# Designs tried in a protein design chat: VHH binders against Uncharacterized protein MJ1128. Part 15

Target 1, 280 residues: Uncharacterized protein MJ1128, of Methanocaldococcus jannaschii (q58528)
Amino acid sequence: SQPLYSENPVIQYFKNPKPFTVENVNMPVTYYGTICGKYIGYQITPHNVNEEARKCFYKYFKLKDKNPKEAERYLKRGLFLTEYLISQADKETAEVDEKNITFIVWRYNFEFPLYNLSKGWRGALCQAGCLKTLYLAYEATGDERYLNYANLAINAFKVPVEKGGLLKIRIYKNKSYYWFPEYASENPPYVLNGFITATLWIGDFGNKTGNADALYLYKEGLKSIKTFLPMYDAGDWSYYDALGHRCNKHYEHLHRLQMLWLYNKTGDEIYLKYYKKWRE
Below, E stands for the ipSAE of ESMFold2; O stands for the ipSAE of OpenDDE; V2 stands for 0.75 times the mean of E and O plus 0.25 times the DockQ between their complexes.

## First folded at step 6 (VHH; framework vhh_enristomig)

Design n2 (from g17 with F113H; at its last look DockQ between E and O 0.49; V2 from the best seeds 0.00; counts 0 for: pae E 7.6 > 2, unsure alone 62.1 < 65)
Fold by ESMFold2, look of step 6:
Structure n2 (fold): chain B 280 residues (1-280), chain A 126 residues (1-126)
Amino acid sequence: as target 1 above (280 residues)
Amino acid sequence: EVQLLESGGGEVQPGGSLRLSCAASGFTFSDYAISWYRQAPGKQREWVSTITSGGDTNYAESVKGRFTISRDNAKNTLYLQMSSLRAEDTAVYYCARDLSYDELWEYFTSGGHDYWGQGTLVTVKP
């Protein structure tokens, strides 16, 4: 849990980062150590960068009318991290159902042996975090460029994993369900917390912007969460993924918070049922 | 800043009634689901009831048919009407703003204590 959520930034010096040049910048860094016998070490990931950027924007919005000087510092840092994310995005086009879909996607520049992922892998949780970061930058500045990138980022969820996107079809009782895999592959481990978060942030984007694709993806995601939730039940605890890995205490706490959020959003009693059942 | 202030607690006989209130400020009240929780001495905090932004209500099995949650969005106030009270209902009652998922993520990373009220004590005599 420490390697994936490290708050131990190491001072980094970048010469000529796209789209601008910066010196003496503190970037969030995650220490992964060794995974399945392979040394991964310290990594700058789009996940940790978008999380830091979002925290900066939330602090900006809280402070902008009360302490503008401090708020400005958070705004500048949030925007810097957002521009870093934009500079790291890959723009791709794929044919889906006789239409070309152009999208942007964020990749991890290291392998992830636990799930047999090669360098350049992508995930729906990271993508949804970058989507959220772009929208917050738009909300803070009014700059339409950020909204344009956010619309391109949402498109990745319409493109099948097999074509470079983040949509996986999951079959249950002869019915097809949408899934947005946190660790995208042809046979993903179906990590639950990342799917819930991606679905929720897609829905938030759709509600705030009226993006019809986002609203549709949100509706389909909610159906899938309800349908597959019982498969993650380990008794008085929950599974992290569909491979039988139990949550550590950190992710069990997150799952319980997600159950409360889903109940509050939908009114569906199934989420309170699992909130009560999954006790850390 | 977000503030939640409970009131209306007190001492009642078994079978009696009380109405709890929760005054909210520092956020757009109508956009959020709001919940009641309770905690008896030495016990874990227990969910009681939730009302969504759309007005849908739900209740713990232990209180169904006896408690009614409601909200007045014009006054930023949440209510819990309690009737047919039992000794098992003795607890400190808290209101809580249910978080947006953005705030849930911040809560997850920061500990989240800004979203609970101070509580109001309800005592049901044996």
Scores: ipSAE 0.014, ipTM 0.321, lowest interface PAE 7.6, mean pLDDT 82
Fold by OpenDDE, look of step 6:
Structure n2 (fold): chain B 280 residues (1-280), chain A 126 residues (1-126)
Amino acid sequence: as target 1 above (280 residues)
Amino acid sequence: EVQLLESGGGEVQPGGSLRLSCAASGFTFSDYAISWYRQAPGKQREWVSTITSGGDTNYAESVKGRFTISRDNAKNTLYLQMSSLRAEDTAVYYCARDLSYDELWEYFTSGGHDYWGQGTLVTVKP
């Protein structure tokens, strides 16, 4: 049984941080090098931070009954990184259908020339990862503050990209479909794997929390995956994005894994079709 | 701890039959899709068959009509009935539990553990 909030030493650790203190931690730093002639260098990204946080939580869950002391180390790291993410999130309000929606969103602190993104760009994959991270923190601690932030994070997927959110309406045969762009812009490249992952993580959140928005977004996301999947078929290979960039071997492998997973989850043979068609 | 243990491999003549088993433990067997894979010498691992938690089955084209996947949830055991075996079926056969998506993502991004058995060797030769 998890200790009460007031008695949980890990929770208490983060309850009242002292301002102007220095935390000496191993922050995930990503080297981007030079992209399209622009030096990007080393960056701390919310994407990699949430990834590391999630890894820590997963380790915690695996160890909490076997080695509580070691598990606590992972929990503390996970929670620290989560708190960092919270501190880096931008809180926004947008009007959607005559209603104000408040949401939080994570931005990248550098330009991404490959897709002509300016500093401060955002993406659905990162957002969904942060969402999952927050939920894992909640699951680990029972601290509803994390769940509240998660609920704010999910709201970003209801807000059009043009209004600062992560929802893009994609039209196909005169029908509207939801898309959550990995690289949010007016004309996003519509990267497939990121959209799939975001969709599935949104779905997981919905299933675990009963969040109606998440459940709806999940259903719409699945619909979109199926609808646009043929457009990513390059024959015996898949396209990474809608711009016609072929996957490298790494992302081809991911696509195939995703196809197989989706097939096993849904029973929809379209996923199996492409799993078989695409090669590695 | 998730454990998968394959058995039933051996030598068989072309046209023969063999039944593989995979004993599972450490998770709720009935909740997961389970798959067979195989790896022939010098070749990449390939998907052979999957049975979902609901009992739906699917097969690679190369084994369709010859292999039958089944499961006994009461025994936490996966089976692969192989018939009309061919030389090209020679491989180490692996049982694999399907990953949750989180597990899949961890596998993909960090090289986390995928849940495979040690495999059982099937050799088809005269």
Scores: ipSAE 0.635, ipTM 0.910, lowest interface PAE 0.6, mean pLDDT 93
ESMFold2 (binder alone), look of step 6: mean pLDDT 77; pTM 0.773

Design n3 (from g17 with I34M; at its last look DockQ between E and O 0.59; V2 from the best seeds 0.00; counts 0 for: unsure alone 58.8 < 65)
Fold by ESMFold2, look of step 6:
Structure n3 (fold): chain B 280 residues (1-280), chain A 126 residues (1-126)
Amino acid sequence: as target 1 above (280 residues)
Amino acid sequence: EVQLLESGGGEVQPGGSLRLSCAASGFTFSDYAMSWYRQAPGKQREWVSTITSGGDTNYAESVKGRFTISRDNAKNTLYLQMSSLRAEDTAVYYCARDLSYDELWEYFTSGGFDYWGQGTLVTVKP
């Protein structure tokens, strides 16, 4: 990410709509520049906000017994950014299988021409990062409100992309498989790294809380990773997405890390096969 | 602070044996999977073997049947017993603690990775 913690003068200061005692708050931004002839510029996104919040919570947990005063600063920062995310979430209800599902979802307030995404688009990696952030806030404080929002956030993965959620069905050999698209649309590019991370963070949430929907989504996500993994094989390299775009070195390294981690977690030799095959 | 100290490297004749040790501190050793990696001069670091916290083991194909990974949780020590050594086994051998997925993701997004030991050199004479 370009400036994290930047004091760049083009960064707009933003106040949380709920009352706080803090002044002169710096928000993380990402610089997108111009994409396909359209100026996007500096953006505050739920993705870079949840990333900074998670890093603050990790620092809090590492320091809370060693340097409690410094740890408190990270806790306050992490919680502020979490409250910002809550304030920006859209609460929606959709009918799925003749039942109403209420969920919250985070959206990007700009278009993304590379994948033909209109303003207001959403993605599973960002959503799972916000889910993780809410759980970390709950773990740090014991405040059940954060867990309640996390349970609403998990519900977005049960709602089809066609109905505003983050579930896409993929077909293979006449069977339906779950996918959580990083760039959600009716015809998503099926980016692999974000799907893996979302699946694993959903699973972590389910394991720690006992949330039955999260555990089910995790199981289905793991099945889909294994089933579709050969589609991403380009020989001694891997594909970034299902559209045939090869990874750069940076994302190839991530894919190899994910393969080894999945092998260590599951014992399934398919992941070791691709770890060895995709050589950076 | 996590520390991993490898030892037991040295020169050995082809077909010989060597036992590597890795002393661990700064974390609850019994809770983590542990791995060995190696890096030959001019080559990328490659995975050799892993032992889970529960004691299950796995190996790279190039070392199966010749190397044995083990651990002593009471002594916070990881071992690699190497036998039938060949010239291609010449490398610096590194001990590593497994990462949580959150640690892996933070490493990928931020850099900085210090879960490796300093390494111990194994040389197999031609």
Scores: ipSAE 0.484, ipTM 0.771, lowest interface PAE 1.6, mean pLDDT 85
Fold by OpenDDE, look of step 6:
Structure n3 (fold): chain B 280 residues (1-280), chain A 126 residues (1-126)
Amino acid sequence: as target 1 above (280 residues)
Amino acid sequence: EVQLLESGGGEVQPGGSLRLSCAASGFTFSDYAMSWYRQAPGKQREWVSTITSGGDTNYAESVKGRFTISRDNAKNTLYLQMSSLRAEDTAVYYCARDLSYDELWEYFTSGGFDYWGQGTLVTVKP
C-alpha cells in the first residue's frame, strides 16, 4: 500500500528544499538548430519537461505495485520536473467580463521565427500538458498543492490571448467558437493536433476533478474541432495548420490516430470520415 | 498486467472463412473498446475493426461486409469472423485494447508500449 502523505519518503524529499543547492539531473533539452536563419540551438522547454514528467508518472503507476523501488525512482524524477515547471510558471491576473482571473502560464524562453513568435511566447498544448502533469503529480502523491496549481493552469484557457491567456475566439459563419492555440498570438496558425490534444486533456482534467470550467472548455473545444475539421482537409491528406501547411508523415499519422480515437469516443461520423479519407 | 492472446489463425483457401479469438485479461474487458489490426508482410500495421464497449462496430473499407467483429464480455473474449477471404487478407492479426488518449499520446510521442497481443498469422492461398 502507498504510504501516507506524511510518511512518504519521496514527498518528504521535496518538502523542504534547501536554497542554493544544486540538483544534478537529466533535463530534457531540445535542439532547434537554425530556424528561418536564426540560431535557436539547445533549449529547455516546458513542453518537453512536462512530457518527460508525465512519462515518469506513467512508469510510476505501472511499477508502484510490482517494483516499488524502481517506481520511486520514476516518482522522484516526475516530481522534480513538476516542481521545476512550477518554478518556471508565470502567475498573472487578467480582467475578463468584469472579473479578475488569476492564472499561471508557461512561456518559451526563445523566439520561434516560423510563426513570428517573440521570446516569451506560449501555447495551449504546452499548457495542457503542464496541467496534466500537475494532476498526475497530485494523483501520485495526494498533495493538493499540485491540484491547486492545476486549477490555476486551467484558468489560462478562460483568458483571451490578447489578455495573456490561451483562449482565441474563432469565427465561422457568423458564429463564435473556442480555440486554444498551440502557438498563441493575435493571428495564430491554428494548428489542429495541438488543439485536439489540449481539448482532450482539458476534458480529462474536468472529468477527473469535476472542474466546471474544464468541462465547459472541453465541450466547446469539441464543437470547434468538428466545425473546423473540414478546413484541414487537403484531400487524401490533412493540413497541419490553417495557413495551408500540409502535414508531414509524422503529424499525418497523429491526425489519423486522433480521428479514430475521437470517433471511438464520440461516435461522430465526421471523425471516421476523415480517418478514412486521410492517408499515410 | 494487460494481456491479450490471439488464436485461430491458419492457412485457408481464397473464399474461405476463419474465426479469430482474442482472450483478454488484466483489465475490465467490458469497459473498453476492442480492435483488430493486421500487418501484412512489408506493409504497415493497419486498422481492421473496432467494437465499442456498447457493442457498436466499425470496419475498414477493405473488410466491410466480409468481416464481423464481436465480443463476449462474460468470457473476456474478442472475435473476428472472417469470410470471403482474399489473398490480400494475408497478415498477422493483432488484438488490441483501445487506448486512452493518454496512452495514445504516449505511444505517439515515445513509441512506447501499446496493448497488443502477439498476433496470429492468417495465410490465404490456394
Scores: ipSAE 0.507, ipTM 0.846, lowest interface PAE 0.9, mean pLDDT 92
ESMFold2 (binder alone), look of step 6: mean pLDDT 77; pTM 0.775

Design n4 (from e2 with S99L; at its last look DockQ between E and O 0.63; V2 from the best seeds 0.49)
Fold by OpenDDE, look of step 6:
Structure n4 (fold): chain B 280 residues (1-280), chain A 126 residues (1-126)
Amino acid sequence: as target 1 above (280 residues)
Amino acid sequence: EVQLLESGGGEVQPGGSLRLSCAASGFTFSDYAISWYRQAPGKQREWVSTITSGGDTNYAESVKGRFTISRDNAKNTLYLQMSSLRAEDTAVYYCAAPLSYDELWEYFTSGGHDYWGQGTLVTVKP
């Protein structure tokens, strides 16, 4: 049986946080190089941090019964990175439909010139990843603090991008649809894979927690995927975004995997159609 | 732990028939869509067929009309009846259980592995 919260040595460790040096923590660093003539260089992004954190949690769950000592190492790292993410989150309040919504959001500390994003830009994929990370931390520890942060993170998806959130209303045939842009802006490129992933992670959170907002956002997201999927069809290939950029092989593969997964999940043949149509 | 064990492979002549089985364990079999994949020598793994939890079936164009996917939920077993076999059907056949999306994402990002059995070899030779 998992030790009680009060007796868990990993939890005890984090009750009294100690300073870390760069040499003590293996932080994920991503090299972006030069983008559109601008040197971006090495960056620590919330996206990569949450990715590493999730990996650690997954390893923990796999090992906790097989090798407790090794599992604890992964848990410790996962929780450390989660705490880092918490420390990097911006807390915001926006008025939506005459109601104030408080949410947390993660921002990138560099410009992304490819999509004309200024330093401090945000995205739904990263947000959803952080959301999942927080929930995994909660699942691993039972610490409701993580769940509370997760609930704040989900709120960002209810707030329009124009108000600092991650909800973009996308119009098609005079109907409104929800979109969660991987690159949030007034006129986002509407990257498909990021939106799909964000939607599914939101859904997972909703299903696990019963969060009504997450469940609603998930349903709306699925509607949007189906509605706009044809726009990403480049024939025997798929578009990466709504701007007409074709996928590279890497993202093409992802799209196909997503299509197949969605088909298996929903039974909707539209996903299978595109799985078959798109090539690698 | 999810376990998949394929069986029924072997050598068969063109035009012949073969029935593959996949014994599944470690998850609620009846709740998931289950699929067959195959990988021919020197080729990428390709989707062959899926049967949903509701019993709906889909097939790759290359096997449509020749292969039949079915399932026995009481036995936690997936089947693939292959008929009119061709040389190009030669491959290792794999049963695939549905992955969580998280697992899929990890697979994509870290080069992880799907829940695959060891596969069963089907060789179609004159």
Scores: ipSAE 0.396, ipTM 0.769, lowest interface PAE 1.1, mean pLDDT 89
Fold by ESMFold2, look of step 6:
Structure n4 (fold): chain B 280 residues (1-280), chain A 126 residues (1-126)
Amino acid sequence: as target 1 above (280 residues)
Amino acid sequence: EVQLLESGGGEVQPGGSLRLSCAASGFTFSDYAISWYRQAPGKQREWVSTITSGGDTNYAESVKGRFTISRDNAKNTLYLQMSSLRAEDTAVYYCAAPLSYDELWEYFTSGGHDYWGQGTLVTVKP
């Protein structure tokens, strides 16, 4: 379950110099409290930062021709948060099939006991949100630097989890399938909603940019969604993950939205079947 | 800006008929699948019917054979012809915008209300 992004505390977060054009900047934070007996507390995460940045860019695009002064305020905040994300990204290189792949990745600086994750864990949903944020910054400014970072961010999905990336091979009936785990580990819980969202955001990036790796990852992700979808069927309700945790009402609603959206996008009746079957 | 506006609701006797309309603007209507949803008081919003850009139709089992979805691409209008109405059909009916996945995610994270229009109320008398 993802923390709700409803917290709105006022926090400044600066590195050595103050940000250009902004004297005081609020960073989004989430209070996690205690998770499975371990105190996590207040956290600034790449997930809640990319969510705020994306909302700012959507407001900018909606307002830029209607209220340019207000739109500029959203643009500046969106770009500030994007630069924060860039500053927090880890740049890595891994050898995959005798080729070196250079990528950037975002990590959580706290443990997540529900899925037995140590500090520094990463996830495909967060990564895809950062990818989307970088593309939105590029779309808003025309600055190719953001597109270059987005191309590095997509590369993380080509690198196996075991080598620091976000690709997990999932085996089913002796066949290999691509998975982009929301909670990346050697044995991930295979959370469904985050995989779907990451796959669709990778696909959107590929379609808008022509990035061949993104288009390939999207195609493979769609195959995996269809293949594994029946394993998340709990009857008149759905499973959140492959560990048998049922969705709460909030995420069951998301699963139903995702099923109908996939049906509308692909025409594949399997998605309508589960939309009808799963009753929030 | 994408805009979808529902109309045609009202009160009707059991067994009666109504036709709902959804006027669309701000996008190329003919390129997208469009759906009807409904929500009765205190119940979850549920899917009713979808018509694809190619004209293929699908229906919830509860309305199959009684409701007909159609579209007029020249008028950018979606229709729902409702017949043999029952008390259980009483709800506010919404047409769904042809949302990008980004808009769907924003809808989900905002608590579900930002992208639904006002809807049109259908009341089937006891």
Scores: ipSAE 0.496, ipTM 0.790, lowest interface PAE 1.2, mean pLDDT 85
ESMFold2 (binder alone), look of step 6: mean pLDDT 80; pTM 0.815

Design n5 (from g17 with S110Q G112T; at its last look DockQ between E and O 0.03; V2 from the best seeds 0.00; counts 0 for: pae E 7.7 > 2, unsure alone 60.7 < 65, placed apart)
Fold by ESMFold2, look of step 6:
Structure n5 (fold): chain B 280 residues (1-280), chain A 126 residues (1-126)
Amino acid sequence: as target 1 above (280 residues)
Amino acid sequence: EVQLLESGGGEVQPGGSLRLSCAASGFTFSDYAISWYRQAPGKQREWVSTITSGGDTNYAESVKGRFTISRDNAKNTLYLQMSSLRAEDTAVYYCARDLSYDELWEYFTQGTFDYWGQGTLVTVKP
């Protein structure tokens, strides 16, 4: 017989899930604890899932000729996690400039009070990571289905945040610039590190596949990075966001490495200048 | 495969002491600088302390004089001796290895980072 809802042991005993390791759990879990007085707890997020999937695919590529048996284990896990991500993606259509754009997007199923984000929020860094994961699955298998999903994932960056996508227009000196916010909202804090990484990963996808939209978004993102970068200069240190919050040591280190990355990708001396100027 | 495993966390009274350990494997431990980081709920992960391959130590201002980082290269183990603990020290503590130049490129181009431990929780009672 079926027990009453109030007698269900899972309902009665579930209060806080135990932490898991990758070795002991099929799905990666992130612990958020309590944020601004609201308990968020353990969450399965698309960010951690796509990161684990990418780790598996890169291990597969390193091992496939040297230890095929071990490589196959990583391939199977990478593909399993990729299929999970596909199952969790929301497929949407939005009208932009009198044209319909169909896209897929990954959302977080909890609120994020630090940035006043309601359940269902999304971010450009997570999206770009899922895009990269889908391409790696295509590269590993030759299965065109993964590339088709990746092309749909790119489309989210063409849709304004106000219409459910990941494009925010930032105005500077009467000109419009593209921004891909790590924490998408009507008025995002313009966190720099996530925008840089998302832009460069979009560009990598465009270069590898020839996707014209990705190449265009990459070019526009690079233009915005260069334009807004001086606003993040605090002297011998950098700002985390456009609100004037200084980086901690971890994010300052990340910013310096991103300057070197951008210099290597573009040859633009402005990035080498800030790499040398910002000293951690 | 690079692995880092933290241990030694627990509950402690204000003013108390704990010793954290980080067991390392899968790389030549003595060649690398190793660091402790911590993350309180809802906050960014922050640097705590680093010990270089040559044994030089540096500390975040908030922990200077209270925490001591050390290493035993023969045992591939990093330590953090914590004393005079405060409520503000409550966090999950992680050890992390510095990246080689090639690994640095891999980290930023691939977006995967394997060189953190799983963490150990330190709770300082109010």
Scores: ipSAE 0.014, ipTM 0.337, lowest interface PAE 7.7, mean pLDDT 82
Fold by OpenDDE, look of step 6:
Structure n5 (fold): chain B 280 residues (1-280), chain A 126 residues (1-126)
Amino acid sequence: as target 1 above (280 residues)
Amino acid sequence: EVQLLESGGGEVQPGGSLRLSCAASGFTFSDYAISWYRQAPGKQREWVSTITSGGDTNYAESVKGRFTISRDNAKNTLYLQMSSLRAEDTAVYYCARDLSYDELWEYFTQGTFDYWGQGTLVTVKP
């Protein structure tokens, strides 16, 4: 269902911001410290920005009928952060199967030595989070501009990593599978939880909007999760990535939550198997 | 507003039985999977059982064969029949609506979960 257009002044404010104005806001800043001997320091990441934006929208939806004034504060913050994300997105065009695909993608403004990523690296989890953020903005405001950006964001998942997108073809037993790498590179580490989250967020977008690409990507993603899940089994624990790094307790917990959720959603026993097998 | 209210807890001897109830409101009960969780003293919350909207049931290994989850959609009520109770079953039992993934993610990132009730205490002791 398409939301109704709102005449809310907060919404209107973001329609026509005044150029060269200063917004005094609390931007999410992430401290990375030193990674592999390289000082990364404090960074504003699209990942954390979209996360905060989503939190704000969720609060808005919870409060809009109970406390409209408080809700507007969250709406304003959510929308600001969304607009920020839009301003930080790179618009790209790539040729895929003799067709040009235009998409937007969010990049990190620093190197990530842990996975040998150079400044400007991108990832599917962040992309999917931004996608969701844009959709939430659309849901909150009815402004189709956000939906249009969301549609551009989803296109990145159709474009191979080698062409600047977020689709990686992963081969298993001579079959091709879709993967959306949390850390996009020629040889990504294939982080599991990020892929699962991205897949599910893509699916949600597809279900809510009817976007055929999103629905297809979701189906392929689910297929991939099931196919590669055994490779992340470390016995009574799970691997974080395909490189053999074990999860910490935090991400182990996430994996188990994801397994249980997927089982409840799909009824596929493989998810229950690993939920039970993996410990915390 | 989603509301869940657990009841039926109490003290019982080992080997005894107890039936928990969860009254639900604020959402279309029949459309959701509903679950029981429990938290023992000093331990983390653990999943106990789920019944889907279609009536399929699933159980943790520790309670399989002893606990039975059921639902009455007409009454918007979830049940947990517990039998052959053991000391290790002592816990506060919580009813929870199945979460959307967004809700799950919020829980994961925020560390808070508000789609369950206050819980009901089950104490198994001689």
Scores: ipSAE 0.569, ipTM 0.877, lowest interface PAE 0.7, mean pLDDT 92
ESMFold2 (binder alone), look of step 6: mean pLDDT 77; pTM 0.774

